# VHH binders against Guanine nucleotide-binding protein alpha-13 subunit (gpa-13): the designs that were tried, part 21

Target 1, 348 residues: Guanine nucleotide-binding protein alpha-13 subunit (gpa-13), of Caenorhabditis briggsae (q4vt39)
Amino acid sequence: GCNSSSLNKLQVPEVRASRSNTPASQKSSDQSYSHIRLLLLGSAESGKTTVLEQVRLLYKQHFTESEYFHRRAFIYHNIFKCIKSLCRAMKMSDIGFADPINMGRSQSIIADEENHYGIFSKELAEKIKCIWADKSMQSLYARRSQFNLNDSAAYFLNNLDKINTLDYKPSDRDLIMAYVPTCGVQNVIFTASNQSFQLFDIGGQKIDRRKWATQYEGIDAIFFCLAISEYDQKMNEDMVTNRLDDALKLLETISEEPMFATTPIYLFLNEIDVFCEKLDVIPLSNYRKDFPGGDQDDALDFMENLAVAALGKRDKSLYRVYRCIAIDTQMMAELLSTVFKDIMKRKR
Below, E stands for the ipSAE of ESMFold2; O stands for the ipSAE of OpenDDE; V2 stands for 0.75 times the mean of E and O plus 0.25 times the DockQ between their complexes.

## First folded at step 8 (VHH)

Design k18 (from k12 with A98V; framework vhh_lunsekimig_d3; at its last look DockQ between E and O 0.88; V2 from the best seeds 0.73)
Fold by ESMFold2, look of step 8:
Order: sequence, then C-alpha cells, then structure tokens
Structure k18 (fold): chain B 348 residues (1-348), chain A 127 residues (1-127)
Amino acid sequence: as target 1 above (348 residues)
Amino acid sequence: EVQLVESGGGVVQPGGSLRLSCAASGFTFRYYALYWYRQAAGIERELIASISSGGRTNYVDSVKGRFTISRDNSENTMYLQMNSLRAEDTGLYYCARVPSGSTRTAFQLSPSEYDYWGQGTLVTVSS
C-alpha cells in the first residue's frame, strides 16, 4: 500500500478537458449544476481506481503530462511491489530458484525498503528481469490467484525493458492495468446517454474514510466497489483484519449514513475472475463458516447475500448489485452503459 | 465486437438427434451465463435451456431429459445436444448472453433483457 503522507506531497493529476476542480460540497452551496453527481467509494485495493480509469478512457478524458508522470511513478512502484511480493511468496513456499544466482537477488529485493517511484537502475532492472524469467518463479506465478494476483503483474513484468526507459509514456492499457492510490478529491465530468455526469473519487485509506461520510451533499448515486476475492486476505495495515470484513463494515457505514438514506447504491462485486479461480484451491468455507457449501454459483450468490446484508434495511429500489471484472474494458463498457441508463430512469 | 454464431441446424426425422453450437467472440466467455431460445413460425421466442458461468444447467419441462446444454470455456462455445426430436421442436434456435453484471440468471430474465443474440440456426423435424 502507499503511505498517505508521502502521497500528499505529489501534485494531484488532473483531467483538463472534462474535469471540475471545485470540491463537491462547495459546488452544492455556491452554484447550481446540471450534472448528475456520483460518488465512487470502496476500500483500498477494491478496484475503484480501475473503475475511474475505465470511465476516463471510455468517455474520452484527456490526461496532462503531469498526470502521466504521476501514473508512471506508480507503475514503477507497482512493478517493484509485485516482484517483492513474489519473492516473499517464493521464500514462504520453500521452493528454490531454478538458477541459484536468483536466490541472492531475491534476498536483496526482499530487504529493499525503498518505494521506487522512478526508473530502475540498470542493476535493479537486471535483478527484477532475471528473477521474473526464472522458471521456478514462473511456476509460482501460475498459481497467482492463491496470492490474490490477477494478470496485471505479468503484463508489466513482461515489458520491463520498454517501461524502464526515460521516454516511457503509459498507454491506455497501462493506465487500466496500473493500481494508483487516490490522493485528494478527483472528479471527472463526462456525457453518457445524452446526460452530463460528474464522478467524484476520494481516498479509500483508513485515515481518510471518515471524511467521505460527512463532507458530501447533493450526491445522486453511489458507486461502491467490493473485491469479493479478498475473503482470504488480511489488511496490509495491521495484518489481522480480514479485508472482506473491513469492506463490508464500510458498506454498512455508508448505507446507514443519514445523508445517503435515499441515495441509490450501485454495488460492484469486483474480481469475480480471481474469486472463481481461487475457489478450488482456497475453499470459501475455510474462511466463511456461514457459507453452507456448494458450487461456484452458490459461492457467488453467497457473496451477493453478504453485500446485501451489509446494506441492512435499505429498500430494494435503492440499490443494484453487479458482478464485474474492473480490468475487463468490454464488460465495463456494457455494465457502465446499463448503470447510467438506470440512473437516468431514476431521475424522472 | 461481440458475436454469437449458431450452427448445426438441419432436417431430421422424428426421434433423431442434432447438436447445435454457439460460437462466441469479443468478450470473456467463461464469466457469462448463456441461454438457448427457440422460435416456431408465428410464435414468440421461448426459453428452452440455460447454463451459468459455473456450468449449472436448467431446462424447461418440454425438453428436460431430451436436451443437454453444455459449454467449453477453452473453445468459447456453448452446445445444445438434442435427442428424441419431435415435430414441435421445429423452429429457429438462438443463443443469447446474459447482460454484463448480472448476478441472478436462472430462468429469471425476460427475452428483452438480453443484449446479444445470434442470427439463429434452423431445425426442422419432419418425415
């Protein structure tokens, strides 16, 4: 995870063509707006930043050079974080590297506590490339769903030589595959179904979570992202709190907030690909005593029921539940189109 | 571009068998439920079978025990094995895909809720 204090020093990226720079709460008090206002929420690593990027790319938002520089920094950070995580997983599995030289490289990576927001030195890039190419590491990576990893890690690691250059500029696909923490309030103004929308994204880290419950008024709908694959994962912050339980508590808090009592919640059950692939090797019943057992359909229905239970007494007309893979652009294009049409229908 | 292409239709005698295929492209096939519908002349399309993303199957009573729906995620293809065919099975057979994001799919969707349909494959049961 990113340190929230270190991220506060970065200039927040801005989409110049279609963004409002005014805080959401100030807009409701200062001027009238014609936009349908959406609030994007979810725990860290829920995939909500990927949903934001899908909206930006599908609805043709511009990125400034500062925004590309910011995203590039986190691509380097993500590559290092991923290879470090894989090295730790190799160590815990007690499987030796196919090339013995990689054992020392791996220990060097594990011991390195730098965040690596810039281009890698030739020495570091060579270590990463050699470790990644090791056949034992590739075998470990093939079991990636057991570590809650999707295909994004291989996407970047396979292209390290191209990425580790001074003139690298992230492609549209790179932006979708990258995980970038949100700092401050970001908003995107776009048009869907002949209606103007404004989507607000705020930080999802524990320190910032209380602010979103009290700072926003005039929100027409909430997008809430929930990564269902995380049923076996602990929070990075304390390594004790179950990530799914934490996300469900956040959803409950949002659903019970008086400010949002009549605000429809669009719930995205994300990472269904990782979830479904994980079920055979990490049974849901090992982590959820309340799961009665069954096939993949039963497990998916169980996760939906958990999310609906977290909504409490909220009327059925005030929420929708969707299954998604946020990095799947075709799926998200279709899903978001359906969601925006539903929001439009409610506004009559 | 999302595509669904049916094939395998033809003319058979009563009691015969056919195997229909629905080849899919342009989307991540394994995470979508899929449906077979049929349409006789002058009649609205009727659901006959469904298969969830996880492989769970459902059938209407008129085909239960005679038709078998299946999927091969490695080939992005859904199948309908039709045995013991009857004259009333004659019609145009369509495959359809559940809308993106759907959470409950077993016999709960109306025909207007599907976003993609194939062009159909004709099955004629006659002597």
Scores: ipSAE 0.611, ipTM 0.846, lowest interface PAE 1.5, mean pLDDT 81
Fold by OpenDDE, look of step 8:
Structure k18 (fold): chain B 348 residues (1-348), chain A 127 residues (1-127)
Amino acid sequence: as target 1 above (348 residues)
Amino acid sequence: EVQLVESGGGVVQPGGSLRLSCAASGFTFRYYALYWYRQAAGIERELIASISSGGRTNYVDSVKGRFTISRDNSENTMYLQMNSLRAEDTGLYYCARVPSGSTRTAFQLSPSEYDYWGQGTLVTVSS
């Protein structure tokens, strides 16, 4: 349950699409440029939002000032959330700080119940920097999978001096790395290969089947993000359910949905970088008993096979599987180009 | 921009050795499989060796035991050590990368499926 704490109803003004009553007359051949409609799906933190941001970046979508403002706010919030999580993890661990002074700093951060959506005070920024620089903290960070730390935590913490300025404007890289929970349905309209696309991101809301019928009508393709690195992680909601298993179940549900019986699924096996790094310290066999063992390539193949198995009886012509790093802009540029070409070929 | 630049080609006697290099740029080198192709005069380009992102290597039978493919992720460079060279090994040698997201094994890929190629380096084995 996302405790909807009282974020003040910044009434995002309902941009009432002013129905400009343009008079009916001129039969402008509204070549109704029929948008190809894409649905973006994935578990929480699967990288789906990152994919959306990459699309925006690559296909020259401009952020509004309001969007930048919100993104900025979430970046600050995420930084604080990450450091607080790290401090809590340190406290729970039998490991002390390398510098004893950081214990007091850590306690201060843990006790801070304020939501930080803006520039940190000099004092707070210094505390964060000192804690992050602590050798014991770095050691703990290496085991971050144990406490579900955001993968972008290190990126932002390492760039705190650049971020914690009065005139801070998120860079393209910051926007790609930032985790912003999607509330509601976000859509992006863009042009690729002389075709108009509309990408829908439906936030982590439990896909209410009833809402599916109306919201997903006319979908031409599904993008499904699967973070394969989450094989050792549990859901925050119950601390019992494995994240990868949950994501695979979601994929199965989507693949078996009658309304998507003929809808092609593009499956993005995301976070291969994190996955490969984890394999060195966290054996896949500890979490997946069905893994026969092997090297990095075997493990990647195994994950791919799990995902394909989750697709079930879906016709092979109706799905494509890609290994990716969603935060890699160059990789995503190539991948998305290939995907869009494939989608266009299918519509032909 | 993705770039692959081959070097190390030259003229060598039968039984000699050469080491080819492929310098890569414009992409995250560590996470991509790489391939060596060669093209003899009047013959279609053929895959001869591959190395996965994890370092798994494969060879065609004609070069097996003589050639060694390797990579250095720190230098973004792939290598081909060629020993016991034969006249039949004469040709242009190309470095190639598979498209992003491709999970196909190297030997299942046709040359046309690769998006990125180097310019090639010439290897001549002559007495």
Scores: ipSAE 0.743, ipTM 0.898, lowest interface PAE 0.7, mean pLDDT 86
ESMFold2 (binder alone), look of step 8: mean pLDDT 79; pTM 0.788

Design k19 (framework vhh_lunsekimig_d3; at its last look DockQ between E and O 0.86; V2 from the best seeds 0.78)
Fold by OpenDDE, look of step 9:
Structure k19 (fold): chain B 348 residues (1-348), chain A 126 residues (1-126)
Amino acid sequence: as target 1 above (348 residues)
Amino acid sequence: EVQLVESGGGVVQPGGSLRLSCAASGFTFRYYALYWYRQAAGIERELIASISSGGRTNYVDSVKGRFTISRDNSENTMYLQMNSLRAEDTGLYYCARAPSGSTRAFQLSPSEYDYWGQGTLVTVSS
């Protein structure tokens, strides 16, 4: 009789899976602080980059060392480019230098094919200074629009001694005045009035409509910079097309873009300082036959009217026009504050 | 910091003259339109004169022909020459600056002005 030993079923204790009350995930109110998205537009040298730099400055965006280095390099490059351009312009003008010794200096600079991205030699710096100080050169500079010289040229040339040092670090003003070509899309995130903003600067890229439709979806506002001082200037690309006309055409295109039909446009009529200065030497009527004539105010009003006309049939509620000097930090601080408040008001 | 400081107020007899000054600082003076306001006792502040950045001047009818607004951009100062003063000209005179970005000076409401001076008192009395 084989006693079938009753294998005691080891009652594996049912480990009551203690329902760990995973505390209700505090819905982190991901207050997804949705960035208000801003698109910065304008023709080349309209001051759009300057506006970006002002935003960086005013809203405490810190530059990296690399960024400083890059900008420093471009400052040197721009200084040399400007003086070379001036020398070439002088040569073409047949005016000649007030000091004949500057002819040789000028020729040396023109013959210099190096791209200068660093400190100038003492000799080169002296040549630049002497050429810039020449009375005939200064007279030529007064007509700089004829050869599309950068408006910041005088600023940097006047500050060459400060800049041309081994330990040179660009000042905030230097950074604002420096023209650094935007490669690609630059984006700046900043906080104003307790709201997060994201500003996109689209450098030099031809408005590819196809790209815009995908890349610029959800833009809350457009900043458009228009350099009104460019009424006497031609495009570098063809030396035929008027820069102001081109910029106005761009504005028209943007304003009529279906994607931006409900997007408010903040139009910055920029470089009023340069504009006003030019009016004294270069009559607006010489370039704009539709200008009825008048004083500085009439001319400013005329430019504003041109810009407004370029906005076409856009609802008046969907654009704001400002006169500005983008390089004026105080002015831009106030202006941008106003603009951001307006944008926030619209988003409510 | 933006500052506007009025001066030149005082007591003058009817028919007399005063020159008010508004010294400006903290902004690029030459590119802003400027305004003179006055406020009589118990009366709302009123615009009396304006000068654009380009030097275009405007006056209210009550001061037209008697007051002259001017500016010196080199000195960052705006002036109001007041001639043939009347008792009704008595009040606090304020300097104001247009907001940054302003396009046309004449369209501003008093509430849109960002910066005011403290005012200077003008008293026209016999």
Scores: ipSAE 0.800, ipTM 0.932, lowest interface PAE 0.6, mean pLDDT 87
Fold by ESMFold2, look of step 8:
Structure k19 (fold): chain B 348 residues (1-348), chain A 126 residues (1-126)
Amino acid sequence: as target 1 above (348 residues)
Amino acid sequence: EVQLVESGGGVVQPGGSLRLSCAASGFTFRYYALYWYRQAAGIERELIASISSGGRTNYVDSVKGRFTISRDNSENTMYLQMNSLRAEDTGLYYCARAPSGSTRAFQLSPSEYDYWGQGTLVTVSS
């Protein structure tokens, strides 16, 4: 979605049902489980929720009807927040719409304070379509990496007529492309390569050592998501703290946690597409004085080295680093297969 | 479906030139390293050139200065320009894609690549 930081803070009122998953709420040690237990971590905008959705899609974990309604609500909200963000970007950049009537539509969108968790009125949908179709808006969107946007915005906006119907049910691709905040503790039990896994996603919940000792002791591996494209982004909460720095500090904290001293960390350096596209127009050296310069390969290596440095003195055998695009299902299918095989080899 | 399709092979005289293409589909081409391998009759495939996602190239000594690997991300196509061809260059030329999770062009064993093309035959003869 547009403005991933803003979307990542939203909570859906009906998420309480997901919190009741039995394995996440049970006291146990790893010796009590037949599952390989995985903990999914990362900042709210790292793409960790997208990784969870990829696991659900690739390993055929079904959604309830309530979960589909929840996702649909956030798809509408995301579309609206996205077009509103683009309208604000147009105004900030002092770029006139190709069709002057769209300026009034844009101002109407910017002034609209509704959250829009449901189907758009005919009037609102028409405004969104007209603004999106404007040649100046399309030109602005072509520079989307400058706003830390991936391809998800165009995906939904280009298909608005089909999405804006009463009988719309999100497709598997819609679920991957949409941001949906995780409330509470979610987990997925699935089978990969004839081995049962349980993946825990702790959304919106602070890390609590007492909960780890009670509910998450015996974690076999950690998936840590880090969005490298965020090197130029500030935390939405304070607009001062750099998002990449905050994410690196979290990684450092996890790597140094005594409970995880021998737990392998599978580090996903996410949003390499946005990162690489952004490099041409937002130089990495403007935000990282320690970057010596170089081409795309040098910049990617630099970001990987930052992440590895955050792992501190962790033994090399206890981590793997992957460069990925979490919304790319083909890439993630191959990557997750490799990761699960590596995890299973450690258990042999 | 991930596919790699080589083309541009043929018969050429010693000292001649050929341009091979590897057309790719089914994956986000720009973010993968790519490779050219060749297989002479009766021997195992050998790496001849590689290109990272960022365009950084490497060559084995036997082709260095004569072959040029390149990529066009807008066309989802990798190329191998082969100049000053020798009889020893005769063989079946394959393209391969790096595994997901890296943008680097590491030299890997052939079993570590998930996807190969079908090959295009290059014959250098008098």
Scores: ipSAE 0.745, ipTM 0.918, lowest interface PAE 0.8, mean pLDDT 83
ESMFold2 (binder alone), look of step 8: mean pLDDT 80; pTM 0.808
OpenDDE, look of step 8: ipSAE 0.795; ipTM 0.926
ESMFold2, look of step 9: ipSAE 0.720; ipTM 0.884
ESMFold2 (binder alone), look of step 9: mean pLDDT 80; pTM 0.810

## First folded at step 9 (VHH; framework vhh_lunsekimig_d3)

Design k20 (from k19 with T103V; at its last look DockQ between E and O 0.79; V2 from the best seeds 0.72)
Fold by ESMFold2, look of step 9:
Structure k20 (fold): chain B 348 residues (1-348), chain A 126 residues (1-126)
Amino acid sequence: as target 1 above (348 residues)
Amino acid sequence: EVQLVESGGGVVQPGGSLRLSCAASGFTFRYYALYWYRQAAGIERELIASISSGGRTNYVDSVKGRFTISRDNSENTMYLQMNSLRAEDTGLYYCARAPSGSVRAFQLSPSEYDYWGQGTLVTVSS
């Protein structure tokens, strides 16, 4: 799970739902979960948190002031993390800054070990702006898909002046573009097409069976997020395990779980934008010897087939596969509407 | 707001040429497959050509070799170059976009597409 001490600095209430239908407890007749219950799964970097935020945005979930405070803190953190990562990429690529003064600024950023959950000092903000504006940095960033980056880094860095103000309140797009780690279990209740849904997002890398046995019964569908762009990426935790392989193994584990034997899986093949842009520079065949070659359509079909293979012998009526860009709100609005209608049809 | 706007229709003699455009807005154009449909009077819409997000093209037999579908991702525009036009090509030409989340391009019934253009009329007459 999400038990980092840095996350404990931000006092934001966790939203958690429990069902009293545990076999060793008596049911409460006054508690009725009439909701269609959805479980959101995927690795930490799969985009599953972004899917949760899209649901909150699109289905008019109100954010409390404490939730806005929490999100604001992580936006500052993400800006600093992004510029630091880019500075490290410049160093590792042995690319000199167009303005030599930015070398010293970059070294200062790399050496800074603070998490930066609040407004930047004038000094730090100027360093970040000067580094970001550097023509060599911009040239490196143009190749961002090679680093498995999407549009979110530039989005925040281009808006630093607006964001670095005392009265800043995140916009809806800011909330979608910002990564906020899931700690424990998050629960979102919403209405789509006159039907109530309850979406559970669990943190951490593995399914905790104790949480499942005592807290989750009657899951109607699983949303599984898989970032297909990660075919060339390694896990942050060990820097040896391929991220795609780990995600496929998780999917296999979920598909084989007896508790979910008849539970439909809605599989979101995420980050198709990063994937497609990366293919010409980082060939898929370099990482997947089983890829027979071909164009972008062949590569996308191959990734779908890998994900479907991980589902094993699961009946075709018990899964759906979708391509998506989780940070694309228009695409996700249309996709989620289709998905919720399919779920409702199956419940009839 | 998602929008598809066709243009370039008109009256042309048999054997002539015409270039249709479909200008798109309100979505991330590059990552969607796109389609040209044709509707003659009193007939259901017929798929005539498709182009994937990666540029792979497909055509029905009746237009293959005469029509060329293309896309310009920098201008968010799809095109249909129609050559060697015949009387049978007369009809209202629509562009359509693949549904979000679709994994593979395939023919759909017209009711399965959420977004269509208004159509542009092509008349091939002598």
Scores: ipSAE 0.642, ipTM 0.856, lowest interface PAE 1.3, mean pLDDT 81
Fold by OpenDDE, look of step 9:
Structure k20 (fold): chain B 348 residues (1-348), chain A 126 residues (1-126)
Amino acid sequence: as target 1 above (348 residues)
Amino acid sequence: EVQLVESGGGVVQPGGSLRLSCAASGFTFRYYALYWYRQAAGIERELIASISSGGRTNYVDSVKGRFTISRDNSENTMYLQMNSLRAEDTGLYYCARAPSGSVRAFQLSPSEYDYWGQGTLVTVSS
């Protein structure tokens, strides 16, 4: 009789899975502080990059060392490019230098094919200084629009001694005045009036409509920079197309873009300082036959009217026009404050 | 910091003259339109004169022909020459600057001005 030993079923105690009351995940009110998205547009050298730099400055965006280095390099490059351009312009003008010694200096600079991205030699710096100080050169500079010289040229050339040092670090003003070509899309995130903003600067890229439709979805506002001082200037690309006309055409295109039909446009009529200065030497009527004539105020009004006309049939509620000097930090501080408040008001 | 400081106020007899000054600082003076306001006792502040950045001047009818607004950009100063003063010209005179970016400043309401001076008192009395 094989006593079938009753294998005692080891009652594996049902480990009551204690329902760990995972505390209700505090819905982190991901207040997804949704960034207000801003698109910065304008023709080349309209001052759009300057506006970006002002935003960085005013809203405490810190530059990296790499960014400083990059900008420093471009400052040197721009200085050399400017002086070379001036030398070439002088050569073409047949005016000649007030000091004949500067002819040799000028020739040396023109013959220099090196890209200068760093500190100038003492010799080169002296050549630049002497050439810039030449009375005939200064007279030529007064007509700089004829050869599309950068408006910041005088600023940097006047500050060459400060800049041309081994320990040179660009000042905030230097950074604002520096023209650094935007490669690709630059974006800046900043906080103004307790709202987060994201500003996009689209450098040099031809407005590819196809790309815009996908890339710029959800833009809350457009900043458009228009350099009104460019009324006498031609595009570098073809030396035929008027820069102001080109910029106005761009504005028209943007304003008529269906994607932006309800997007408010903040139009910055930029470089009023340069514009006003030019009017004294270069009559607006020489370039704009539709200008009825008048004083500085009439000319400014005329430019504003041109810009407004370029906005076409856009609802008046969907655009604001400002006269500005983008390089003026105080002015831009006030102006941008006003603009951001307006944008926030519209989002409510 | 933006500052506007009025001066030149005082007591003058009817028919007399005063020159007010508004010294400006903290902004690029030459590119802003500027305004003179005045406020008589018990009366709302009123615009009396304006000068654009380009030097275009405007006056209210009550001061037209008697007052001249001017500016010196080199000194960052705006002036109001007041001639043939009348008792009704008595009041606090304020300098104001147009907001940055403002177009056609003559259309601004007093509430739209960001910066005011403390004012200078003009008293026209016999």
Scores: ipSAE 0.753, ipTM 0.907, lowest interface PAE 0.7, mean pLDDT 87
ESMFold2 (binder alone), look of step 9: mean pLDDT 80; pTM 0.804

Design k21 (from k19 with T103I; at its last look DockQ between E and O 0.82; V2 from the best seeds 0.74)
Fold by ESMFold2, look of step 9:
Structure k21 (fold): chain B 348 residues (1-348), chain A 126 residues (1-126)
Amino acid sequence: as target 1 above (348 residues)
Amino acid sequence: EVQLVESGGGVVQPGGSLRLSCAASGFTFRYYALYWYRQAAGIERELIASISSGGRTNYVDSVKGRFTISRDNSENTMYLQMNSLRAEDTGLYYCARAPSGSIRAFQLSPSEYDYWGQGTLVTVSS
């Protein structure tokens, strides 16, 4: 999270929410209104952070060295969290490690409570590499959709030697594949197709109607990220509330908000890769009794219909629905280009 | 960087068979619907078959029962097996990929596609 002792040691840049620091309040009012203003919404693990990073990669031309350093720290953290999660999954399975020495290594990883925001010690890096190379671990990873994992874990674990060096600088792909939580409000200004845009990302907070009216004047469009793969997942906070249900309720709340009555919603049905692979082993009908069954296309159509139903009585002209894989940069480049053109067409 | 490359066209007699291939690169093949179009001389491109990301197929009536569309996600290749070819099947055959974000496998207008192949010529003549 924010404010960990490990983050303080890495001297990462501060990112905080501030009412007085929003672009509208810090810039002349006529210049602020020249931007097309976008609000990025969705649950913390909806992939909205990845969409933000795709926008930064594809359209922002000014990344500071502090921003690269901050993301580097989360890459180490992500690697450790991923291998720890896989070790826990091995422990919960009836399948032991092919090399018995890896059981001890795995227990050591599971017991390690450090956040690991920096380069791994030689000993830790060796444990991670040996566990990852184990044939039983590789067999478990092949079923990764059961753990709601995409291909980002293998991406980093296969490249650990390159990443675990003192002079490592993240590549563009590294930045997309890493999960970086949003703490507070982020504000990104960028140009797409000769038009200036301003994107607001509200991290980890519930919607605050007063904050929108005061700080986010004149929102032109909403990007809403919905991770459809989460139909079988429960909220970490209570381990009872279904993540998909919670996300659909949030979408309903946004769609019915009077402030956004005429604001178009661009809905991104994210993680279609994990969703489609998960269907083979975790039937959608086990979690959605209203799903009548069928093939992958039927399941995807059903999820789209759920999202449209959550939009309620919203006029068809005031929403668009897209399938996406937020970590797929080529797909997102094409999709975002289409979306920005549609937004510009609405504004003339 | 996205590429679609057709191959397998040629000259064949009526009643014959051909197998067309569309090799794809530069995108995550598995998650896109794909299409075969045909263009005869003096006629606009005509959709003849589609295959969804999940493998669901659709055909226009004029080729139904004679043509089979398929895909091999491990080889990033779509195929069109054409049997019982007729003179009317003569034309340039194009493959196309659905635009990103779209879920429709059928009923897209030609202007909605961002990527087309160069085409492979099929000539059915005696």
Scores: ipSAE 0.687, ipTM 0.888, lowest interface PAE 1.1, mean pLDDT 82
Fold by OpenDDE, look of step 9:
Structure k21 (fold): chain B 348 residues (1-348), chain A 126 residues (1-126)
Amino acid sequence: as target 1 above (348 residues)
Amino acid sequence: EVQLVESGGGVVQPGGSLRLSCAASGFTFRYYALYWYRQAAGIERELIASISSGGRTNYVDSVKGRFTISRDNSENTMYLQMNSLRAEDTGLYYCARAPSGSIRAFQLSPSEYDYWGQGTLVTVSS
């Protein structure tokens, strides 16, 4: 009789999973500080990048060392590019240098095919300085619109001695004045008036409408930069299309875009300083037959009217027009403050 | 910092002349429209003259032909030449700058101006 020893079922005590009352996660009021999203638009060299840099400066966005390095490199490159362009323009003009010695210097610069992204040699710097100081060159520079020279060229060329140092660090002003081509989409997050903003700068990419629909969903406002000084300039791409006309067409396109039908547009009529200076030597009537004539104020009003016309049938409540000098930090500080307040008011 | 400082006020007899100055600093002077206001005792501040960045001038009827607004961009100074002064011209005279980006400055209300000077007193008395 094999006594089947009753294997005592070890009652594994049901570990009553103490419902740890995980305290109700305080809904961290993730005040999802929803960023107000801003789209920065404008033609090439309209000053849009300058506006971005001003925002960075004014709202204490610190550049990384890499960013400084990058900008520094571009500053050198731009300086060389500018002087080379000026030399080429001089050659084409048959005006000649006031100092004949500068002809040889100019030729050497034109023949230099090296991309300069760093400190210039002493010799090169001296050549640049001498060429720039030439009276005929200065006269040519006064007509720089003819060969699409960057408006910041004079600034950097005048400051070459400060820039061309081993320990050169771009100043805030240098950064504002520097033209750095935007590769891709630049995004800047900043706080103004206790509100978080996100500003998108879309580089010279042709507004692919298809891409826009997805990428620009939820844009709260558009900043559009229009360089009004470009009334006498042609596009580098075809040397036929007027830059101002192209920019106005872009504005029209943006204004008529269904996705932006309710998006307020803040229009910055930029480079009023350059515009006013040009008017003295390059009459607006030469390029705009529809300009009835008049003084500087009339010309500014005319440009504003053109811009407003480009906005088309857009409701007046959905656009603001400002005259500005994007490189003027004080002006931009005031202007942007006003704009941000307006945007915030619209979001309430 | 943006500053506007008025000067040139004083006591003058009826029919006399004064020249007011507004010294400006802290902004790019040449690109801003500027304004002269005055405030008589017990009266609201009133716009009396304006000058655009381009030098276009406007006057209220009460001062037209007697007052001349001008600017010197090299000196960052705006002026008001006041001739044939009358007792009714007595008041505090203020310099104002248009807001940045403002297009048509002549339509601005006093509340829209960001910067005012302290004023200079003009007293026309016999």
Scores: ipSAE 0.730, ipTM 0.895, lowest interface PAE 0.7, mean pLDDT 86
ESMFold2 (binder alone), look of step 9: mean pLDDT 80; pTM 0.807

